# VH-VL binders against Uncharacterized FAD-binding protein C1783.01: the designs that were tried, part 3

Target 1, 263 residues: Uncharacterized FAD-binding protein C1783.01, of Schizosaccharomyces pombe (q9us28r162to424)
Amino acid sequence: YGIFAAPILDVRVLTNPGAVKRTYNLCLDISKYPLLEGKDWKIGGSFGIMPPNSDAEVLHLAHLLKIPQHELYVTKVLRTNGGRWPTIWGEDKPRCLYTSLYHIFKWCSDFISKPPTKSLIRLLAEHTLNPVEKSVLLALSDFRQDESYCRICTQSCVTLPDILEAFPSCHPPVDHLISALPQLMPRWYSISNDPSLANKRLEMAFTVQEYHSPNGQSRTGICTGFLEDLALAFLKARHDGSLANKKFTVPMFRGVQQNPFAK

## First folded at step 10 (VH-VL; from u6 with heavy chain Y101T)

Design v3
Fold by ESMFold2, look of step 11:
Structure v3 (fold): chain C 263 residues (1-263), chain A 123 residues (1-123), chain B 106 residues (1-106)
Amino acid sequence: as target 1 above (263 residues)
Amino acid sequence: EVQLVQSGAEVKKPGESLRISCKGSGYSFTDYWMHWVRQAPGQGLEWMGIIYPGDSDTGYNQKFKGRVTISADKSISTAYLQWSSLKASDTAMYYCARLGTDFWKGSYPFDYWGQGTLVTVSS
Amino acid sequence: AIQLTQSPSSLSASVGDRVTITCSATSSVRYMHWYLQKPGQSPQLLIYDASNRATGVPDRFSGSGSGTDFTLKISRVEAEDVGVYYCQQYSSYPLTFGQGTKVEIK
């Protein structure tokens, strides 16, 4: 029941060039997926994809946090006091993990898809040197009113990197940031075929989710942006004749349609 | 072997300028924050400010902002603390201290300190 | 700014005594560090993040605490432990130190 690296067998572009929406079909090889005994795939059922943050986003965050290169990739022991982190729905227990800051930011922390909480903004304010910048962050974190927070953070799609860029005197401790950030969660997709009838191949369609950052730049959703990048790289490799030299996989798992954290 | 070597003691008069130095060796100078801490005679420790030598990003305790300038020359792995106009109240021992920057040390302790530079300002 | 008050301000101990130093903060502190400044020397790191011993620090030194109250203990004081002990918070700028605890061995 772990996360499976499903090879991409084919990509089809479902929308015409120049269309407003971009939609793709992926064909995934699930022949080696370790199914539990008595379980099978169903047409119209669901599966989860664990989208990583892009390397560009991870490296940008590391730059903003002034994390030295040797600290970002070094593997060390991380001990937890309990809970399920970094797993999505594992046992609530203390853990001993061999990991790196890169791996945590890549696979475990959601610093893009949700606005920073007021508690996280308070942490940032406490570690901000410029008094004008600190006052703004304190106001955003103020529990007595939501006007500034809603306007700036929720309605404008502000992310942690956006705040760090806007408040250059903010230098928070990295370990506290990681503990305060939400876990990166799976995105759920429908199976568009019957894989048992299609030689253990799973087909799915996705439409790229777009939105605009506070400065007006287009951004894509974490998962659909990740999938589009893979799809385009696959298509380029097929066009260039280099498919045999490259490996394209989607980290996925079979799951019940309902969110396992719903209760 | 990390070392922070500071410039020698200074005796100055009020109104004079001064720049003291802290040379780092045995580590990647541009990858670690450098702090300045003062200790007035017979008194405790007081944090003054910080610099990231890689890009010269600086920050000050507001008590000292405008009173001192923190800078670095990364080509010679040296940080500086500078006054344009000294006051008698600036008489103190001044330390540079390196901030640890690994996640596993938690909250960034001052892991290495210079030997100190005594600055005496009197008329 | 977070003010740190150490207790006691000074003490005299015999070799082998257990010594306890406290540090109280005016606001909650997530990151507390302890330093020893031996006579004529620069401060040196003893304990970081409340309870972790720095490299080379003997196991007779231990730290504990959270929130506003922190403690440094020396289980069996030795002659070399003389000096001034400082707590330091790294939870809110400006960074601040306690006023110090002078330890003398008699």
Scores: ipSAE 0.559, ipTM 0.816, lowest interface PAE 2.4, mean pLDDT 86
Fold by OpenDDE, look of step 10:
Structure v3 (fold): chain C 263 residues (1-263), chain A 123 residues (1-123), chain B 106 residues (1-106)
Amino acid sequence: as target 1 above (263 residues)
Amino acid sequence: EVQLVQSGAEVKKPGESLRISCKGSGYSFTDYWMHWVRQAPGQGLEWMGIIYPGDSDTGYNQKFKGRVTISADKSISTAYLQWSSLKASDTAMYYCARLGTDFWKGSYPFDYWGQGTLVTVSS
Amino acid sequence: AIQLTQSPSSLSASVGDRVTITCSATSSVRYMHWYLQKPGQSPQLLIYDASNRATGVPDRFSGSGSGTDFTLKISRVEAEDVGVYYCQQYSSYPLTFGQGTKVEIK
């Protein structure tokens, strides 16, 4: 994939213990970052981070979908007819991929960041055995029922796993689900320093986003949560003197943009 | 070799209970959905319900819901279809069928079928 | 429920003839399969996912279609092809079959 693994050179905690929000600063080594032709590091521009889904989330989803573990990790050749799938970068062309369901869910499919689309909910409804549950999902997928969708899905930060848990008779085909799920997208951060003047070091600050699931469970944003885990792991390794024996990298999108909204 | 072997033909009277079985072999029984399909005499195929033997997750065609129970014993790789009270209209050939799973090709056909169990319900 | 209607309901062909069976769905179907039930036997998978021949199925069988319209073709029918053909969808519960097409040999 077109991901650059940027080594973490330093981590700083910018907030005090007990703060309502947790903020960190990472120093990334971008000395080997492959800049696209004609692109430079510019203050005010943006760089992208490609966070994976956590192993816990992937395994949980696999469980909900009744994917056996041995099948989850089996590597197979997948041929595509075109497009950029399973990523959003690279050339639009047919591909021959050697991958697994685990890898697809971890690096390619976004099933946590956004509420399921009405189209996805419709798909789920079509594969729901219980008529009552099906009717509810159909209602949620109705484009004329925007209020209900917004209230239940958007405002409550409902995720695909949440729906699958709430509707136990829903059993979507995995391939269809994968095709219907949005791709994991880069999370864009502002370039706040000039790496050319900072010995090819990129500084980034981030605040951990927290929200609650419909059942009250605390969740973090996919990217900020991922980065926090890395930050804490780095700090721990530094504290115990094991940093030299460990590799800490941030997966960066191979593209720097002046406008983060440009597609 | 994948095989589905069903129990023998049954002759029953209305009101009697019945449980027929389907034993799977040659594959991981707990990893594949098992379906039941009915075929009345001279009629087509009708889907009845589904079970996942790994956790006994079940679903039913609404037409049969409440009249039949689908279950499984994973320890002996066997799925069951049972009636608490048979009706004459339950006279049919009953098939168990494994749902093939290919996550990569997106194929979910009934790739293997039992030989069928003929159930005759008459006074 | 998605209803599947096959055409024709029955046909009689001579050995070597080309046979065409159609299956029409009331709604779009992503997964369509075809089965053959020979006389006195259980159904057997013939075509999966609209156009793929199951293991052991002769190349004289072919499937095509998408959306709501699907077709099964036998390029040169043989005596062993006698039976009832069923289309089946796995796009929506409850799963449904076509009413069947009986194929006989003259």
Scores: ipSAE 0.457, ipTM 0.783, lowest interface PAE 1.3, mean pLDDT 91

## First folded at step 11 (VH-VL; from v3 with heavy chain T101R)

Design w1
Fold by ESMFold2, look of step 13:
Structure w1 (fold): chain C 263 residues (1-263), chain A 123 residues (1-123), chain B 106 residues (1-106)
Amino acid sequence: as target 1 above (263 residues)
Amino acid sequence: EVQLVQSGAEVKKPGESLRISCKGSGYSFTDYWMHWVRQAPGQGLEWMGIIYPGDSDTGYNQKFKGRVTISADKSISTAYLQWSSLKASDTAMYYCARLGRDFWKGSYPFDYWGQGTLVTVSS
Amino acid sequence: AIQLTQSPSSLSASVGDRVTITCSATSSVRYMHWYLQKPGQSPQLLIYDASNRATGVPDRFSGSGSGTDFTLKISRVEAEDVGVYYCQQYSSYPLTFGQGTKVEIK
């Protein structure tokens, strides 16, 4: 599996109040991280964070897809015939998975950080009842013209939920939608300290990535938004004196060494 | 046990209004799409439209848009198909059908059908 | 709209015969279903998602196919299998049915 839940030991705000960007430093406890023999943490090395989608985004998508609340959390055994889904690091083999639609949308599907592909938009068009809405989606999915797709979908930061909101007669089948969505990918960060000493602490800095939705609403990136939410909750718990009653963890893993001579 | 029970046969004249009903029982009525399917005498099946009773989200086959209205009353688990002005060409058997829902297999068949309501429109 | 064409449009079979019904689509179909409408009855689900037998459907009924070409088979027809068989797609709105295949027992 490979994902480690690293406890947050400390949070520092690196930017002044009122700065254009918000930057934080996290100190993570990696003392229990299972390192391979002979491997060690190094300054300038990298590690990955697997950010989940927020609960608000998962619930919003479920509402748009008409998934009843009680069905979203039902756990099922899912049998696969091979591949690495739902993770990018798993073995390419048949598996039995115990999961739910909530867990798939929370941890496995990227419906926020990447614009919908043309093939996904075609699926949406096929399941759209209103002829005007359908014609717009068909035009966006047309492989012969990229101009409107690039301007509307990629440059305007359009997400799958944005499309479902804008095209209310679109009712795609959920299983096909899940199969067409890309997997959530890790976000890579540099190690900013020397954790090879006995303290086994990993320090990293991140700046909150902000952008505006098509209707002007402010949004944060999935990973930096997730990290900021944890950072602010940690700071509040420290101020309130409740840190001992709470656990704040970051799902992370060490990067694999690259061999530049391999072809 | 899932049941879809439709209102009885209707004999009408052109220009009259009509509302037929489909009452669902034995399942969570608001959690499943309800579809309407028409079968003209001696003919095959035609899909007419859908409603999600939970929020009354509706959709129509373009062929029937403006000719019929699909609605539901979730407090009594009942879907409706209605005409404001019937034509002789509306003579047909009308079925309600529940869209099956298995998010894991993703099949979406019409798994349960009403018994049908025969509508006859003649002078 | 995806048009579905069934073949044959009608057939007569003897009890015990093997019956094959095909459904051809004008474009690729991911979700194809089969229904039987017995005389004087509403349609009932036989096969969903090309090959899965609905609850209570005898194992003499089987389905296969993908893309644009789908097949329903009855390995040994029985007298109760009379009626009209319809294929139906759920891959693109408007939803459509095949024109039907009437099966009679002689």
Scores: ipSAE 0.747, ipTM 0.902, lowest interface PAE 1.2, mean pLDDT 87
Fold by ESMFold2, look of step 12:
Structure w1 (fold): chain C 263 residues (1-263), chain A 123 residues (1-123), chain B 106 residues (1-106)
Amino acid sequence: as target 1 above (263 residues)
Amino acid sequence: EVQLVQSGAEVKKPGESLRISCKGSGYSFTDYWMHWVRQAPGQGLEWMGIIYPGDSDTGYNQKFKGRVTISADKSISTAYLQWSSLKASDTAMYYCARLGRDFWKGSYPFDYWGQGTLVTVSS
Amino acid sequence: AIQLTQSPSSLSASVGDRVTITCSATSSVRYMHWYLQKPGQSPQLLIYDASNRATGVPDRFSGSGSGTDFTLKISRVEAEDVGVYYCQQYSSYPLTFGQGTKVEIK
């Protein structure tokens, strides 16, 4: 499993403007995808997309954590003690990585799509100065009581930024926070065409997944929001004639290609 | 060179007000938490509270909450510790200390300390 | 609050002696730091995150430990090492220090 930056060849909007749901079709160039020997693409097979967090979400989190913007982009050597981080499939070993806090938050950490774990909330509680705020976080993190956590964090779609905003006296150590966050995981999509017959092009459709934050704001799913942003930027560049000056790619990899209807 | 320079020693009477200062230089003052640490005569170190001068976000050890006010003036890179009404028990050495932040080493120590301000409160 | 207890509370050493100071916490500590306060001076960072020497600290100083038990060692004490040593945790607010270990040269 290598991550391939598949160029976007075309975008089609499948729903009318103003529709309740927004659905798009993407055409991706997979002609240069490094297939393993003996493997090929099949209609009805699957592929994974590695969605990044949006820049807006990354900058918002950095602000909440009091990370100066100039520090956010500094590239440094990061040494790990083992495990597969920042990949989901790499060898379980210590690593030496050249990266930045921006790239870690952008591509590696899932602080949006999953509620903070009780363990993470406990870390936040320990680094909270206001005793009322701390007591609330301790109650949410209590491993003996699950009802409050499920109602508030899981069912209400609470994210780490939501907690940091609601608890302004919470100032966790950034490195411990990063180590406690789950990795961004791929999202799986079905291949809707036969790429061998379509000159090594892969087509897929997606519908933007919307959720509501605790304060009622609409949020998009990480992957479909990312794909919509790319789709809209591609359409704008095509409309205003700047498409040749820009590169639109989707970070993807081949999944299982067994289709039970393939004969 | 990072330096934290504190205001001079103070001799006060109970009930008087006082503000002592800590001026930071040689670094981006607004990008680091500043802490205050107390040391009563012949005693150990006690953490009092913090301020982030960039936005004046403050926090207190509950032991000192209501006894002291922490503030900062970022235009002159100076943090303050202030009493509205001193008590004899406030007699101590007061240090400002910068919280180090190396996001890559994950450390967060007090990496630089002021020289201290001796506050003596006596009749 | 996490309470830190240092042992011993004081000691007297000859130049060249090995000195060992322990710091025991009532709860697990992720970030433990050590400071030296020389006579008449402000505290100075010695060891951060249990085992890392601060800039300019001689290699005769070493730190170790995790969880609730931490150790500072001076492999061969020098006359300039006299003072009070403090451990300090950054795992839970309020931040706390150990009660101190006074090291004197005899």
Scores: ipSAE 0.731, ipTM 0.896, lowest interface PAE 1.2, mean pLDDT 87
Fold by ESMFold2, look of step 14:
Structure w1 (fold): chain C 263 residues (1-263), chain A 123 residues (1-123), chain B 106 residues (1-106)
Amino acid sequence: as target 1 above (263 residues)
Amino acid sequence: EVQLVQSGAEVKKPGESLRISCKGSGYSFTDYWMHWVRQAPGQGLEWMGIIYPGDSDTGYNQKFKGRVTISADKSISTAYLQWSSLKASDTAMYYCARLGRDFWKGSYPFDYWGQGTLVTVSS
Amino acid sequence: AIQLTQSPSSLSASVGDRVTITCSATSSVRYMHWYLQKPGQSPQLLIYDASNRATGVPDRFSGSGSGTDFTLKISRVEAEDVGVYYCQQYSSYPLTFGQGTKVEIK
C-alpha cells in the first residue's frame, strides 16, 4: 500500500464562528481505496494522514537558509545511499529521486513538530560565525548537559526556524541539514462512522491545535492546520459554485482496524 | 562568464586607511556568499571572512575581527575589504572568492577567485 | 578550528611521475576541496567534495578520502602542474586551508 488521495465529499464546521476553538468534520471518499483481500474498514479503527508543512513555513525556512525562490522549485536528481527515506514503508535501498527542495521541505522533512536534536544543534554550532552564538549552541548540544536543552528546546516548543532566527550567524549547509532532519510522519485519526453502512465514506472530526512560538506568535499544528486550510478552501469553493473545477484531497492510508480485545 | 575583478595594487604607510574592492559579474551577485582570503608573502592561504551581498550578512575569522571591515554595495555588484589603520603586517595579497552553491551535491567550494590585490604597507 | 596538515610540504617530480599529496584533519571533514595556485596566479579549484573534478580539470587529477584523511593524486605529472596545492575544509567555521604542498617539475 501507498498513500491514497481521498477526495473530500463534505465539510461541516462544528463550532460557532465566535468559539475559542475551531472544530471541523470531514467526509472522505474511500470507495477507490485499494484494500487487501479480506480487509475491511471498521468504526473506531485508525487511519493516517500525511500532512505537508505549510507553504508559509517552507518559504520562511528557505529564506532563513538563503535559498533563492527560483532554486527552491527546480527539479533535480537526488541520490540516496540506502534507507527508506523519503518513504515510511518502502524498501531499504539506494534511491534516485526526481524532486525539488520545495517538495522535500513540504512533504518529507519535519522541521516544525519536533525540537531540533542535539546532533542537529551541533551541526548548527559548527556553521555559526559569531563566537557567543556558537558557544550557546555548543552548550545546548552537549550530551552531558540535558537541563539547558530540555528547558529551551523541549519545554519551550522551539523549532529549527526559531533557532535560525535566534542565531543569525548560523549558516548550515542545506544538504547536511536535510540529512539530519527527521522525516515528516503521519498523524493518526479514528474513524467515527461505519463506512460499510455509509457507502464507503469515512468521517472524522478534528480540532485545530494552536500554540504560541517563543515570541508569542500564534501557530497551528502541522496536520490540523493543513486540514483547516483544506476545509476552508472547500467551503469557499462550495459557496462560490466552483467545486467541480477544483480538487480537494487528503493524503491518507488505512491503519489498524482490529478489535484489541479479540483473541 | 563569471568574473571577479579586484581593484589594483596599493602601496600604503602604517596608520593609513584603505578600501579594496571586488566586482562580480556574469552571475546573480546577491545570491552567492563572497569570501576574502589573505596570503602573506611566501605564506599559505588564510580565510578572513564572508558576506552575503543580498542582505549584507557578514562574518569574520576572529583573527581579523576588529582589524578589517567587510561590506558590499549590491547596486554595483561590488564587495569591499577595508582597514581603518594599516600595519606593516597587513602586507599581503588579498583575494575575493565566490562560494559555489549547489544545494543538492553539497559541495560549497571556492569556484571563482579574483585576480588578487597586492597591498604593501611600509614606511 | 579544524587544522589541516598536508604531506609532503614540497616535492620535485619529473614529467610522467605519479604524485600523491595527503591532507590530514584534526576532526572529521564532510566537505574537502583542493586548489592549485600556479606561480604568479590566483588559486584555482581542482577537486571539490573530495573526489569531483572541477570543470576543465584533466582526468590525470583525482581525489579520494573521507573522515580525516584525504588524498590528491596526479597520475602522470605534466610541466604545467607546477605550483602549490592546498586542501580546504568547509565543515566548520572558521574555514581553514592546509599549509600547502609545493610541486616543482624537473
Scores: ipSAE 0.744, ipTM 0.899, lowest interface PAE 1.0, mean pLDDT 87

